# Ledger of designs, part 2: miniprotein binders against Rap guanine nucleotide exchange factor 1 (epac-1)

Target 1, 139 residues: Rap guanine nucleotide exchange factor 1 (epac-1), of Caenorhabditis elegans (p34578r516to654)
Amino acid sequence: CGYSVMAGKAEKILEYVLETRIDALGDDISELDVFVEDFILTHDAFMPDNTVCNFLKSYYFRTPYRATRDSITDSCTEEVRCKRRVVQFVYVWCSLLRVNFFLNPVTNSFVEELFCHVIDDRKRLGGMEDILTRIGSIR

## First folded at step 14 (miniprotein; from TF1 with R5A E6A Y8L M9A F12W K13A)

Design TF2
Fold by ESMFold2, look of step 19:
Structure TF2 (fold): chain B 139 residues (1-139), chain A 103 residues (1-103)
Amino acid sequence: as target 1 above (139 residues)
Amino acid sequence: SSEDAAYLAEGWALVLKGDYETAIQHFTEAIRINPDYPRLYLRRGYAYAYMGDFEEALADFTRAVELDPEYARAYRRLGRALSALGEDEEAEEAFETAKKLRS
């Protein structure tokens, strides 16, 4: 069982975290969901940082129909929800690792890339203000 | 080894799905392979704590901090288990240790 053999299972775990746990989180680290914290602090054993970042990027750009079960929500709201989940995950990740997050060139570069995507998406999507504020506070 | 990493990853997936009993079985196998890795005890202790088995959780969290005295997260989990068992003074000491390791 090598590191790469675990990558497919790890992506399903990350998807689960994004879809079921991340929406309930706030700013207060002391109230952090233990499932989310455990994933963030242990993923390096089975999912390298670049693999996590690549999955987060793909999730950020998902179409609404793959990301939601809520039949009442509109497609624009669902698209923004995927983006919010990714930015919230990165916010928690940065909050747990603090300066070490930014000293890591993989995660530091990803934040810069994600920030640019949020700026671009704000031009075309409503409801991005909280997301822009959150990603800006990471920088 | 890679075998203990596989059991850790599978136990993780079970924890996230809420199947804590099966997760404990996987973590126990990982511990058999690598008994000195503090993260395995942290994970099994977490699964015990969620099921309300706080004495088992306390034993595992205690082992985790013995193996790595600078493991801030293990001290936080230790404090939560101690609080659940009514050991409030010891819980506060564990939380304070976790805070100092993060400062």
Scores: ipSAE 0.006, ipTM 0.259, lowest interface PAE 9.1, mean pLDDT 76
Fold by OpenDDE base, look of step 19:
Structure TF2 (fold): chain B 139 residues (1-139), chain A 103 residues (1-103)
Amino acid sequence: as target 1 above (139 residues)
Amino acid sequence: SSEDAAYLAEGWALVLKGDYETAIQHFTEAIRINPDYPRLYLRRGYAYAYMGDFEEALADFTRAVELDPEYARAYRRLGRALSALGEDEEAEEAFETAKKLRS
């Protein structure tokens, strides 16, 4: 697996959100980052849902090992971090749209696919338990 | 609250369907119930913006910022991010928006 080369402003913004905004988010929607909310609610103007999902999938499978090969442990940790960010993003997305998230065939199918990937990764990666719990709560 | 989240989601579903007028009505009613909930103004503002009514959009955004200045910060942060990415025009637009929201 790998990650996509980013192209365009929209993908850069999404990457920025994932890398700089998602980690600080809590579980309560009332404490949601306004920037993240704004992106999720307005991205249709510049990035359709399927493109967002595709990017998230690529980000989920991003492996630092390809880029740095610095440390196995560090690479694994970063790998799990990317996966966590994607799942958290999807959790926020679902929290904002609620039932409409599942009524959209694009996002509905994506969360199911992502759930399967999380299950698979739980078998081979440490630190995936909380991620599995989180995605399970939005499935 | 969960009820507030439901109002937001239901209204936004209308926006996503392109039914801006109904969405605006929905948010207006929600605002009547919760006049101090900034996210309702923000979302109604988006609906106005999408239908080209930028004057009403700005009014709603302004009210949202008055209730919670974090929304102005969001546009500043967006500007910084865009600037860092080399998107200077869009960055300037975001900064100008942030300034307008604080005015």
Scores: ipSAE 0.284, ipTM 0.649, lowest interface PAE 1.5, mean pLDDT 83
Fold by OpenDDE base, look of step 14:
Structure TF2 (fold): chain B 139 residues (1-139), chain A 103 residues (1-103)
Amino acid sequence: as target 1 above (139 residues)
Amino acid sequence: SSEDAAYLAEGWALVLKGDYETAIQHFTEAIRINPDYPRLYLRRGYAYAYMGDFEEALADFTRAVELDPEYARAYRRLGRALSALGEDEEAEEAFETAKKLRS
């Protein structure tokens, strides 16, 4: 019971980061959002790496209907937006941990898996080129 | 800078391994070299917090906020978001954290 509650709260924080903080980040990580950094560096206290990765994966594949629940929103654009946010988050994560990101089998495996998904999605979705470039730069 | 990033990453690797004391030493040395880099204080503060030394953690967080008020703002923004989501308890915690950081 307590675990579930804590997990739910942690997921909401991560979702907040993805939906409200990640889009503002540019290619220059020198001006990293302090809250994004805070989450990445401290999540281990309440959400293990594999749980973070699983959430990110779920968010990556979030359907437009789930993502917006807005009938007037471009579903395709929203789908790509979610994917972009996940990839950008992972990029920031890698930037913070550097080689340690890849030394961790959880995150190392996840970025490879995510890369494969991006490649597949580039074949069927417009707007994925920059995402592919980004994920490729951290692979 | 790339050098600062290296200091942060290497120090945090120690934290992730649970070697808080060595991490603190690492960040302390880095701070000696670059005393105006707020992220070093924040990360050292986290190491202190994980070790259970909340007094030192708060001191470092405070210093980080003095150097860059965005750290306090981050918690306020989180509080507002959580409140909008109906998570009142968590929102209050974030707001209180922000207040502490400004003290």
Scores: ipSAE 0.302, ipTM 0.660, lowest interface PAE 1.6, mean pLDDT 83
Fold by OpenDDE base, look of step 16:
Structure TF2 (fold): chain B 139 residues (1-139), chain A 103 residues (1-103)
Amino acid sequence: as target 1 above (139 residues)
Amino acid sequence: SSEDAAYLAEGWALVLKGDYETAIQHFTEAIRINPDYPRLYLRRGYAYAYMGDFEEALADFTRAVELDPEYARAYRRLGRALSALGEDEEAEEAFETAKKLRS
Protein backbone atom coordinates (compact mmCIF):
# COMPACT_ATOMS: atom_id res chain seq x y z
CA CYS B 1 0.00 0.00 0.00
CA GLY B 2 0.94 3.62 -0.20
CA TYR B 3 1.87 3.70 3.43
CA SER B 4 4.24 0.79 3.06
CA VAL B 5 5.93 2.38 0.11
CA MET B 6 6.32 5.61 1.97
CA ALA B 7 7.64 3.79 4.98
CA GLY B 8 10.27 2.19 2.83
CA LYS B 9 11.30 5.52 1.51
CA ALA B 10 11.44 6.84 5.02
CA GLU B 11 13.79 4.07 6.03
CA LYS B 12 16.07 4.95 3.19
CA ILE B 13 16.01 8.54 4.27
CA LEU B 14 16.79 7.56 7.81
CA GLU B 15 19.67 5.45 6.65
CA TYR B 16 20.91 8.33 4.58
CA VAL B 17 20.71 10.60 7.59
CA LEU B 18 22.62 8.16 9.74
CA GLU B 19 25.32 7.58 7.20
CA THR B 20 25.84 11.06 5.87
CA ARG B 21 24.55 13.62 8.32
CA ILE B 22 24.94 12.36 11.87
CA ASP B 23 28.72 12.19 11.86
CA ALA B 24 28.90 15.87 11.11
CA LEU B 25 27.06 16.74 14.28
CA GLY B 26 29.14 17.78 17.22
CA ASP B 27 28.38 17.77 20.87
CA ASP B 28 26.74 21.13 20.48
CA ILE B 29 23.70 20.48 18.39
CA SER B 30 22.41 24.02 18.50
CA GLU B 31 23.04 24.16 14.80
CA LEU B 32 21.12 21.03 14.08
CA ASP B 33 21.15 19.57 10.60
CA VAL B 34 17.95 20.24 8.74
CA PHE B 35 17.68 16.69 7.48
CA VAL B 36 17.91 15.28 10.94
CA GLU B 37 15.48 17.72 12.44
CA ASP B 38 12.97 17.42 9.65
CA PHE B 39 12.97 13.67 9.87
CA ILE B 40 12.55 13.60 13.61
CA LEU B 41 9.77 16.13 13.57
CA THR B 42 7.79 14.76 10.66
CA HIS B 43 8.38 11.02 10.45
CA ASP B 44 5.15 10.26 12.29
CA ALA B 45 3.28 10.99 9.13
CA PHE B 46 4.72 7.98 7.35
CA MET B 47 6.91 6.10 9.78
CA PRO B 48 5.73 5.44 13.32
CA ASP B 49 8.08 5.69 16.27
CA ASN B 50 8.28 1.98 16.79
CA THR B 51 9.38 1.48 13.22
CA VAL B 52 12.03 4.14 13.61
CA CYS B 53 13.27 2.53 16.76
CA ASN B 54 13.34 -0.88 15.18
CA PHE B 55 15.35 0.44 12.31
CA LEU B 56 17.76 2.15 14.65
CA LYS B 57 18.17 -1.05 16.58
CA SER B 58 18.89 -2.93 13.42
CA TYR B 59 21.38 -0.30 12.38
CA TYR B 60 23.00 -0.41 15.79
CA PHE B 61 23.72 -4.08 15.36
CA ARG B 62 24.68 -3.79 11.74
CA THR B 63 27.65 -5.93 10.88
CA PRO B 64 30.64 -4.41 9.18
CA TYR B 65 30.07 -6.74 6.30
CA ARG B 66 26.69 -5.23 5.69
CA ALA B 67 27.67 -1.68 6.45
CA THR B 68 30.93 -1.46 4.57
CA ARG B 69 30.82 -4.08 1.93
CA ASP B 70 33.88 -3.77 -0.28
CA SER B 71 35.34 -1.25 2.12
CA ILE B 72 38.83 -1.35 3.54
CA THR B 73 37.66 0.28 6.74
CA ASP B 74 38.43 -1.52 9.93
CA SER B 75 35.50 -3.71 10.78
CA CYS B 76 35.62 -2.97 14.45
CA THR B 77 35.76 0.73 13.87
CA GLU B 78 32.84 0.53 11.52
CA GLU B 79 30.85 -1.44 14.01
CA VAL B 80 31.39 1.18 16.65
CA ARG B 81 30.63 3.90 14.16
CA CYS B 82 27.20 2.51 13.50
CA LYS B 83 26.54 2.33 17.18
CA ARG B 84 27.70 5.89 17.67
CA ARG B 85 25.45 7.12 14.91
CA VAL B 86 22.42 5.53 16.47
CA VAL B 87 23.16 6.90 19.89
CA GLN B 88 23.81 10.32 18.47
CA PHE B 89 20.55 10.23 16.58
CA VAL B 90 18.69 9.31 19.71
CA TYR B 91 20.47 12.08 21.54
CA VAL B 92 19.27 14.57 18.97
CA TRP B 93 15.82 13.10 19.12
CA CYS B 94 15.71 13.55 22.84
CA SER B 95 17.08 17.05 22.54
CA LEU B 96 14.28 18.01 20.21
CA LEU B 97 11.44 16.42 22.11
CA ARG B 98 12.84 16.86 25.61
CA VAL B 99 10.44 15.50 28.21
CA ASN B 100 8.11 14.29 25.50
CA PHE B 101 10.74 11.81 24.46
CA PHE B 102 10.35 10.07 27.76
CA LEU B 103 6.60 10.50 27.97
CA ASN B 104 6.33 8.43 24.82
CA PRO B 105 6.49 4.80 25.91
CA VAL B 106 8.04 3.76 22.62
CA THR B 107 11.01 6.07 22.74
CA ASN B 108 11.30 5.82 26.48
CA SER B 109 11.58 2.07 26.36
CA PHE B 110 13.87 2.17 23.37
CA VAL B 111 16.45 4.38 25.00
CA GLU B 112 16.53 2.07 27.98
CA GLU B 113 17.00 -0.92 25.76
CA LEU B 114 19.67 0.86 23.80
CA PHE B 115 21.42 1.81 27.00
CA CYS B 116 21.63 -1.82 27.96
CA HIS B 117 23.09 -2.72 24.61
CA VAL B 118 25.69 0.01 24.92
CA ILE B 119 26.69 -1.27 28.33
CA ASP B 120 27.06 -4.75 26.97
CA ASP B 121 29.02 -3.61 23.97
CA ARG B 122 31.39 -1.55 26.06
CA LYS B 123 32.52 -4.79 27.61
CA ARG B 124 33.66 -6.18 24.32
CA LEU B 125 34.35 -3.24 22.01
CA GLY B 126 36.86 -0.47 22.19
CA GLY B 127 35.74 3.05 21.55
CA MET B 128 32.41 2.68 23.27
CA GLU B 129 33.19 4.92 26.20
CA ASP B 130 32.07 8.13 24.56
CA ILE B 131 28.96 6.39 23.34
CA LEU B 132 28.19 5.27 26.84
CA THR B 133 28.68 8.78 28.09
CA ARG B 134 26.37 10.16 25.45
CA ILE B 135 23.57 7.73 26.03
CA GLY B 136 23.96 8.21 29.75
CA SER B 137 23.28 11.87 29.27
CA ILE B 138 19.92 11.17 27.68
CA ARG B 139 17.69 11.76 30.67
CA SER A 1 21.25 27.77 23.22
CA SER A 2 19.77 25.46 25.77
CA GLU A 3 17.01 27.92 26.42
CA ASP A 4 16.19 28.10 22.78
CA ALA A 5 16.10 24.36 22.55
CA ALA A 6 13.78 24.13 25.48
CA TYR A 7 11.47 26.73 24.06
CA LEU A 8 11.36 24.96 20.74
CA ALA A 9 10.64 21.71 22.47
CA GLU A 10 7.81 23.24 24.44
CA GLY A 11 6.25 24.49 21.29
CA TRP A 12 6.64 21.20 19.57
CA ALA A 13 5.12 19.41 22.52
CA LEU A 14 1.95 21.31 21.79
CA VAL A 15 2.09 20.19 18.20
CA LEU A 16 2.50 16.60 19.29
CA LYS A 17 -0.56 16.98 21.48
CA GLY A 18 -2.54 18.34 18.59
CA ASP A 19 -2.84 21.81 20.05
CA TYR A 20 -1.76 23.53 16.89
CA GLU A 21 -3.24 26.90 17.68
CA THR A 22 -1.38 27.24 20.94
CA ALA A 23 1.76 25.98 19.28
CA ILE A 24 1.46 28.57 16.57
CA GLN A 25 1.01 31.27 19.15
CA HIS A 26 4.02 29.96 20.98
CA PHE A 27 6.24 30.09 17.93
CA THR A 28 4.79 33.41 16.86
CA GLU A 29 5.84 34.96 20.12
CA ALA A 30 9.29 33.48 19.71
CA ILE A 31 9.52 34.85 16.21
CA ARG A 32 8.58 38.27 17.49
CA ILE A 33 11.60 38.13 19.74
CA ASN A 34 13.91 36.48 17.24
CA PRO A 35 12.67 37.05 13.71
CA ASP A 36 15.86 35.76 12.10
CA TYR A 37 15.74 32.26 13.54
CA PRO A 38 14.76 29.96 10.68
CA ARG A 39 13.95 26.97 12.88
CA LEU A 40 11.06 28.85 14.41
CA TYR A 41 9.47 29.32 11.05
CA LEU A 42 10.09 25.72 10.19
CA ARG A 43 8.35 24.44 13.27
CA ARG A 44 5.50 26.88 13.01
CA GLY A 45 5.15 25.89 9.41
CA TYR A 46 4.78 22.28 10.34
CA ALA A 47 2.17 23.22 12.88
CA TYR A 48 0.23 25.02 10.19
CA ALA A 49 0.58 22.08 7.88
CA TYR A 50 -0.69 19.64 10.45
CA MET A 51 -3.60 21.94 11.06
CA GLY A 52 -4.32 21.94 7.36
CA ASP A 53 -3.27 25.49 6.68
CA PHE A 54 -0.85 24.79 3.90
CA GLU A 55 -0.74 28.34 2.69
CA GLU A 56 0.68 29.57 5.96
CA ALA A 57 2.92 26.54 6.15
CA LEU A 58 4.48 27.33 2.82
CA ALA A 59 4.86 30.95 3.79
CA ASP A 60 6.78 29.98 6.88
CA PHE A 61 8.93 27.52 5.02
CA THR A 62 9.68 30.17 2.46
CA ARG A 63 10.76 32.53 5.17
CA ALA A 64 12.97 29.86 6.66
CA VAL A 65 14.65 29.34 3.31
CA GLU A 66 15.15 33.05 2.89
CA LEU A 67 16.95 33.10 6.20
CA ASP A 68 18.89 29.92 5.52
CA PRO A 69 18.89 28.23 2.12
CA GLU A 70 19.61 24.93 3.79
CA TYR A 71 15.97 24.76 4.73
CA ALA A 72 15.03 24.31 1.11
CA ARG A 73 15.31 20.66 1.97
CA ALA A 74 12.41 21.06 4.33
CA TYR A 75 10.08 21.39 1.39
CA ARG A 76 10.98 17.92 0.27
CA ARG A 77 10.26 16.55 3.68
CA LEU A 78 7.01 18.42 3.81
CA GLY A 79 6.11 17.03 0.44
CA ARG A 80 6.74 13.51 1.61
CA ALA A 81 4.71 14.02 4.72
CA LEU A 82 1.84 15.54 2.81
CA SER A 83 1.93 12.73 0.34
CA ALA A 84 1.77 10.22 3.13
CA LEU A 85 -1.26 12.02 4.49
CA GLY A 86 -3.00 11.89 1.14
CA GLU A 87 -2.59 15.56 0.36
CA ASP A 88 -1.30 14.99 -3.12
CA GLU A 89 -1.83 18.45 -4.52
CA GLU A 90 -0.08 20.14 -1.65
CA ALA A 91 2.65 17.54 -1.80
CA GLU A 92 3.28 18.29 -5.42
CA GLU A 93 3.44 21.97 -4.68
CA ALA A 94 6.01 21.36 -1.99
CA PHE A 95 8.13 19.22 -4.27
CA GLU A 96 8.00 21.76 -7.04
CA THR A 97 8.94 24.50 -4.65
CA ALA A 98 11.83 22.46 -3.37
CA LYS A 99 13.06 21.89 -6.86
CA LYS A 100 12.79 25.54 -7.73
CA LEU A 101 14.64 26.62 -4.62
CA ARG A 102 17.54 24.32 -5.42
CA SER A 103 18.07 25.97 -8.80
Scores: ipSAE 0.335, ipTM 0.676, lowest interface PAE 1.5, mean pLDDT 84
Fold by ESMFold2, look of step 17:
Structure TF2 (fold): chain B 139 residues (1-139), chain A 103 residues (1-103)
Amino acid sequence: as target 1 above (139 residues)
Amino acid sequence: SSEDAAYLAEGWALVLKGDYETAIQHFTEAIRINPDYPRLYLRRGYAYAYMGDFEEALADFTRAVELDPEYARAYRRLGRALSALGEDEEAEEAFETAKKLRS
């Protein structure tokens, strides 16, 4: 019961991390943001892996076209940005857990599912090639 | 025990939103209840570090490694606080300890 209330708060924290901290990470994760590291290494106390994965999937498929009415190109760029944030988060998550990420059936299944979504989205969206490269580097 | 998880989540959310003083209050209350839990000192030290209060952060990170000498993350944060204070040799020692514990 208290865990369910905490899961709602944890989802807001994860959303904040995706929107404000993940974009600040460069290609060199040796300078990993300790906020992101702490969330990933401690979330099991307040947010199960399947809840994290479900939220990430929901965030991956956000289409802000109606919320951003500047242009269709700008709307596609924002859609791709949501996808990039999720893939970058998973990359960091895998990097921190290493082999344990792939031995966990929940997280292993999620990366495979996400890879398939990136493949599908490359067929309809420009700007997905760097995202495909990043998810492909995750086994 | 369940209250510790709630304090951690609420305090951490406040840190991420930039409300460091309220976050510190949450962690301080949790520490009064559970003074031997190194994670609480780690999180309060983190809030102090984001405020630029590196001497307070150093004290908390030091307490965290005293409570758990194999806490690699606490050593890494200790090293970062020491670097911010200009204690480069001590910082490097803390970073090397963190690397050894994670291998």
Scores: ipSAE 0.006, ipTM 0.249, lowest interface PAE 9.3, mean pLDDT 76
Fold by ESMFold2, look of step 16:
Order: sequence, then structure tokens, then C-alpha cells
Structure TF2 (fold): chain B 139 residues (1-139), chain A 103 residues (1-103)
Amino acid sequence: as target 1 above (139 residues)
Amino acid sequence: SSEDAAYLAEGWALVLKGDYETAIQHFTEAIRINPDYPRLYLRRGYAYAYMGDFEEALADFTRAVELDPEYARAYRRLGRALSALGEDEEAEEAFETAKKLRS
């Protein structure tokens, strides 16, 4: 019904935010993209935290096919981009909610899980060091 | 309620697609359902400002700060709308308020 349609639209919005707005963010939260801030501060009205975390986990593990063979810097660059987007989103999420983010057992547990995934992925993927630093600063 | 959440989500999606006029209609319906939620006024005000409707944006940002006097981002948007309308003294006051609330 109406809730199911909202959940599908919310997932599409989150995907768009990850692929477009998160890449444009700098480190200074005071100049945060209005679209990202609005999503984070209002999602609880239409997308439960566990649904957001489950989508972020599925996005984190995406392995987009590389279309070009002329890249000589990193054969897994596209995979690492998905992981970077998720960690950056969680960083912004934590920065906006502050202590309330960690008092919530769902989001707190998700950060722990994500940290473990980043550690594992660093063992096999180049370009994960900035991601590891960012997720470590959240914990 | 779930009705205002639906209008908020659809309006937000329309903002992301750049359809600010339709987004305003959805935010207006969300406001009718929940008139005391300052973020609805901030989002509608942003859509108005993006369309160049700065008087309407100013009214919404003013309502947002009336509902939440500690809303630093709403003061910053208020200042930007006031600047667009040439009200430089009031704009500086709004920016100063936003700066004080950040710290």
C-alpha cells in the first residue's frame, strides 16, 4: 500500500544521495548539502533505521562491472567507490545525530559491523586506507 | 503521521529531480497535516528560493525559526533569502544568529 511505495521511493532517494550528493560533500558539516541533511533528519518518518542500514550494507558490497580497460591505477576502483560512499554517508549521519546515533542499538551495531567489513576488505582491496581511517574515527 | 511522511518523501524526491513547483505542492500538503514541523518549512522555503521566489522563501524560513529558535541552518537560509531581497542589515543579523547557535 502507501507505506510500501514510500519504502521503494526512499531506497531510490538513498541510492541517488549515495551516488551523487555524498561524492560532493567536503569535511565541513556546517556547509552540508541540504538534500543529504534533509534525508538524514527526516528518514525516520518513512524509512526505519534497520531498513536504511540493510540498504547501506547491500550497497557496500556492490561490485559494479568496470566498463573500461584503460585504467592503470586500481582494478577494483568502482567497488571501492561504493564502500567509500557508504562510510561517508554513515560519517555524516553520525555527525548530524551525534550521541543519539550511538544510543540507538541498530545504528551503533551497524557501525561495528561496517568496521569489520572495512578491515576485511582492506586485506584484498587497494585504496581502502582513507575509508578505514574514516570508519575508525566514527567508533 | 504516515500521510505527511508520504508527502514529505515525494516532495523530497521531486526536489532532487529539480521539479521544485511540484515539490512545493507536496510540502504544502505535509504542512497542512503537520504545521508545527520546522523542517517542512525549511524544505518548502528552499524550493521557493531555488525557483527565485524569495518573498515566499523568506516567509517559510521565518516560520521555521519561529518554530525552532535554535535551528542554526534555518537562520542561515533566512539570511540568504534576506540578502537576495536586498535586506542586508537583517541578513547579517540572521547570519550572526546562525554562527552563535553553531558554537
Scores: ipSAE 0.006, ipTM 0.263, lowest interface PAE 9.1, mean pLDDT 76

## First folded at step 19 (miniprotein)

Design TI1 (from TF2 with R77W)
Fold by OpenDDE base, look of step 20:
Structure TI1 (fold): chain B 139 residues (1-139), chain A 103 residues (1-103)
Amino acid sequence: as target 1 above (139 residues)
Amino acid sequence: SSEDAAYLAEGWALVLKGDYETAIQHFTEAIRINPDYPRLYLRRGYAYAYMGDFEEALADFTRAVELDPEYARAYRWLGRALSALGEDEEAEEAFETAKKLRS
């Protein structure tokens, strides 16, 4: 029960990061949000990498039908926004861990999988070009 | 080929399980059968890198780019291996090559 409670809390924190902190980050992440940084560097204590990646994947594929309470924009825009947030999060993650990000099979595999999804989505969604560029820069 | 893909998938499954030694053995056998398949070297290189053997990883990534000079991913990992070994200048060259190939 304790693990479940902590896991739920961790997921809520990650969702909070994605929805409220990631959008504020620019291309230059030299002034990284301390909260985001702290989460990325310490999450292993309460949320293993594979769990983080699974959550990010689920978040990436959020559809307008699964709109959050804050979703008031166009459905397509919101869909792309979720995808952008995930890719940006991974970009930050990679920037913090550097080579160690890729020396982890879990995160290395995830970024490759995510890249494939971005390519596929670029075929059907507008606004994915910058996302593709971003994820391409971290492969 | 389908056979190559199967070897790739099976070996990678071992890597994901953390069984790097068995994965390396698997890829080595696959390479024996198909020595000109760049992806096999790349994936074996991953296994070496994950276990901290960057010298062997470097050798595999090098072979991968020799077989496919346009293999951007292999150049990126080549750079990573070089960097791990303290070869910063060569690493940067490999990274730049990878960037150019992705452009």
Scores: ipSAE 0.411, ipTM 0.751, lowest interface PAE 1.1, mean pLDDT 89
Fold by ESMFold2, look of step 19:
Structure TI1 (fold): chain B 139 residues (1-139), chain A 103 residues (1-103)
Amino acid sequence: as target 1 above (139 residues)
Amino acid sequence: SSEDAAYLAEGWALVLKGDYETAIQHFTEAIRINPDYPRLYLRRGYAYAYMGDFEEALADFTRAVELDPEYARAYRWLGRALSALGEDEEAEEAFETAKKLRS
């Protein structure tokens, strides 16, 4: 199918956004990069919502490389960073779409699922408290 | 509110299609509804800047930083507009302000 090539490119774009653009945002999306906003508002043309959510879920659960004893601490920090990036992306996505985000059953169901994952991860990972606060503030 | 958010979203979609003049009209309606929201001026300023209308962009970015003096992105775009107009010293001051606000 011709869409498989487009989906691969779209996933690379989403990965780029997560790794280079989303970390710069604090609690206020007034700093939102035009590229990130462009992606969120237009992705339907080349990356369906369920494809975006599936990629975000896979990124959320990334387990960074563990090569040395010192890398264990870095690995935990990197694991939490991946989770923070996904939750921040969803926060921006929800903030831009507002009620329409929740009227969409795909994105609404994904937020519910993500919230549960964050609650579970708080039980085993330090540094999840701000992430839990962020996902809990999604309206 | 939801009405100004709708105009904001519609205006941005038009920017992505390259219809900057119609986008500006939508952002102007959003500003009429919520004149104290600095992001609306930032967005209209973007549309002006994409058209090369840097005097109009400068006015909107200036308004955005007046409404929110801690708005680092608005200072960055203020600097870009000033640079495009040849005001390099003021542009550098705006860029430094934006950098300090992120620290």
Scores: ipSAE 0.000, ipTM 0.139, lowest interface PAE 14.2, mean pLDDT 76

Design TI3 (from TF2 with R73L R76Q R77W R80M A81V E87R E90K)
Fold by OpenDDE base, look of step 20:
Structure TI3 (fold): chain B 139 residues (1-139), chain A 103 residues (1-103)
Amino acid sequence: as target 1 above (139 residues)
Amino acid sequence: SSEDAAYLAEGWALVLKGDYETAIQHFTEAIRINPDYPRLYLRRGYAYAYMGDFEEALADFTRAVELDPEYALAYQWLGMVLSALGRDEKAEEAFETAKKLRS
């Protein structure tokens, strides 16, 4: 099938992983979720690193403004949740690839960019401290 | 463990470098030590797929599923990889297998 079709499918799967699989992961990632691991290890075949990073960035900045009836508090919580999921995903990614994660200019640069965003967001959002700690641990 | 993670990462580093044969040997040794660990078969299977040995890839995935049916869903990823590698018929087989095993 065409690359575009696969790319769309990959994005849906990545979103699914972020929304349904990442939250279940603890700090001890010795036993990773099969979907998370397999996606991270094999996505390069159908979804380039830069595309993954771009998707993660978009997901990081998702605002629950789509839910018109959600309380401000709920919106903030959901916003932080999305940010946490992205950082956790990157943490797992780094844990799986180790040195190869940083040898890749795309992922290495993305971590630095994400770190800056987390710093900025910590200034305005509550609940970002653990996220900052996590992203800092993989730099 | 951290040591296990490092070992697996080393194996996959070989895959990333395109040294599929050495990667396969690496995972084979890991499987020798832990023959009932499904994820090792998946990793080796992906390495086989990248190398163009699709039959061995499918065999490894089959073994993984036999050990733990949860890994049936990994056929979805294999299908996508196979499709990207130009093996559309094999990809379709993998997708169908994933679909059947999810039902």
Scores: ipSAE 0.554, ipTM 0.824, lowest interface PAE 0.9, mean pLDDT 88
Fold by ESMFold2, look of step 19:
Structure TI3 (fold): chain B 139 residues (1-139), chain A 103 residues (1-103)
Amino acid sequence: as target 1 above (139 residues)
Amino acid sequence: SSEDAAYLAEGWALVLKGDYETAIQHFTEAIRINPDYPRLYLRRGYAYAYMGDFEEALADFTRAVELDPEYALAYQWLGMVLSALGRDEKAEEAFETAKKLRS
């Protein structure tokens, strides 16, 4: 059952990309991390587009706990960070594939769904403005 | 070199459509033009692996890590195809190398 094993390891790779490589990117994606680029350009062998999108949606809605001096504020900050990671990953993905990203109904539909989630979350979470700007620039 | 970029771009579009046989033809032509670009071998190896041609995929992923020894994703794929070929000890070594490169 090689595909199932590949999919499980692929989710760990994607999680690694989100938590380490995506955070290191600045606003100028022309300096793209080679590891991120290679994952995006090769993921289909072990993680189809709909599987990537489903994992990204799951990650987007995480509410991780972090004990700090103000744990509620830091928990909200970490929740927003998870959302920022997902939107930044999708931005990079779209930037690499350009028109092919939007011709793919799976990834195109996911961007529209994600945009709606960002709009909804802006109603209840502070610090979503940069995320909304980023997802809006994709569409 | 702009000719190899054209074959690479068309081959990648075919991968995205799931036409792995035709993609391999395009990547092979790109490799003929530019044999030292590790991403060409990663992408052709990907197409071979999806088709079940694991020995050919193994050769390509091996070449990719020879060209770029810090190519963690190529080691991850190397481990996966080694496992598919029943070479579990070498597969675990490749996975551990990929893990070290991610740390």
Scores: ipSAE 0.006, ipTM 0.171, lowest interface PAE 10.3, mean pLDDT 76
Fold by ESMFold2, look of step 20:
Structure TI3 (fold): chain B 139 residues (1-139), chain A 103 residues (1-103)
Amino acid sequence: as target 1 above (139 residues)
Amino acid sequence: SSEDAAYLAEGWALVLKGDYETAIQHFTEAIRINPDYPRLYLRRGYAYAYMGDFEEALADFTRAVELDPEYALAYQWLGMVLSALGRDEKAEEAFETAKKLRS
C-alpha cells in the first residue's frame, strides 16, 4: 500500500526528533530543545495526533538490524533504545500540554496502550525498569 | 527577551482553548511590537495553516525563515504549506533546506 508525500515528510521530522533530539534530553524540562517544543506545539496543523501515535507505536516495536557479529548482543540494546525514545517523547509531550494531553482521547488512550506494552516488554527484555517508571509517572 | 516569551505563552494558551482567531490577533499585535522575532511568525503561520488559510501561513513561514535562515522547522512547515498550495518544486526546495539544517 502507500502513503501520501506529506505524511512521509512529517514522519521524517518525528523520526529525526526521536533519534537526535530526544536522546539529548534529561528530566530537566527547563533545558527543552526549541525544535522539540515548536514541533509539539505546531505539528497538529500538519500531522494529526492519531498519525503521530501510530508512528510512535511503529517505532516502539522496531528491532534495528546490524550487519556485524557484535551487533547480535547489541540488538536488544537498540530495541530498548527505540522504546525509551518513544516513552521520553510522550513524557515531554505530556509535560508541555499537561491536562490538555489527557483531555484528548487519542493521546490519553495511547498512553494507556503504551503502558501495557512496557509492562509486557519488561517480562522479556532487560533494561526496561527506567522506562516503566517513566511511563507509570505519566499515567 | 522575557516579553517575547510572554507573547508566545499567551498565544499558546489561546490555541489550547481552540480560539485560533484570537490567537492570531494576539500574535499580530506581538509582531507589531517585535517584528524581528521569528518564532512569532512560526506560531501565527501555524494558526493560519490550522484554519486552512494557507496563503497567510505561507507569508508568515517565509518571514520566519528570512529572519532566521537556520530555522529548520520553519522551512519544514513552509514546505508543507507550499505543497498544500500545489507549488511542489518550491516545496521540495524548502524540505531539502530543512533536511540540510537537521544534518
Scores: ipSAE 0.465, ipTM 0.801, lowest interface PAE 2.1, mean pLDDT 83
Fold by OpenDDE base, look of step 19:
Structure TI3 (fold): chain B 139 residues (1-139), chain A 103 residues (1-103)
Amino acid sequence: as target 1 above (139 residues)
Amino acid sequence: SSEDAAYLAEGWALVLKGDYETAIQHFTEAIRINPDYPRLYLRRGYAYAYMGDFEEALADFTRAVELDPEYALAYQWLGMVLSALGRDEKAEEAFETAKKLRS
């Protein structure tokens, strides 16, 4: 039906945002990408919060190892990059909704879950320090 | 500023609660103070769309783009929202507008 089609399209858009728009964002929210902002504000029309969070979780744990074993270093950097993008996305989300982000049990619980994952990953992956700092700032 | 962000968040909280009229008033007041801030028009435009006032939504998006052409991309997402709300014809109009502005 129409909803499923829209959900699929929204998922593609979210992936596009993560892969192409998030990396360009700085720490200053005043210069937010309009596309990122619009997605965050209006996704509920066709993608519930829990679906967004589930997608972000899957993206967070995306491992490049499925493609090429040839560069361990490149795979590690890509792994961390995906994690950074998710945390940055959540940071923007929190910045836009402010207290309402934490009043929503879905997004509130997701941040806590993500924080735990970041802590665990910091133990095994290099380059996670800034990510930990960022996720810590939105708790 | 942080205060501006908080004000915008408050307005959007009303949208999330389904109080579109109050949200529109909230954004309208913000626009009165900052008439050259494109994002305010987009947010009010979405609120209009949610309450079924599609003409006002399009007008707000048009104003946003007039202020800053970067927001042409927002028409794509407006189309998505309109489609989700069952307004396929208006969605198509938004998509076509986005296409024209990028070209």
Scores: ipSAE 0.555, ipTM 0.821, lowest interface PAE 0.9, mean pLDDT 88

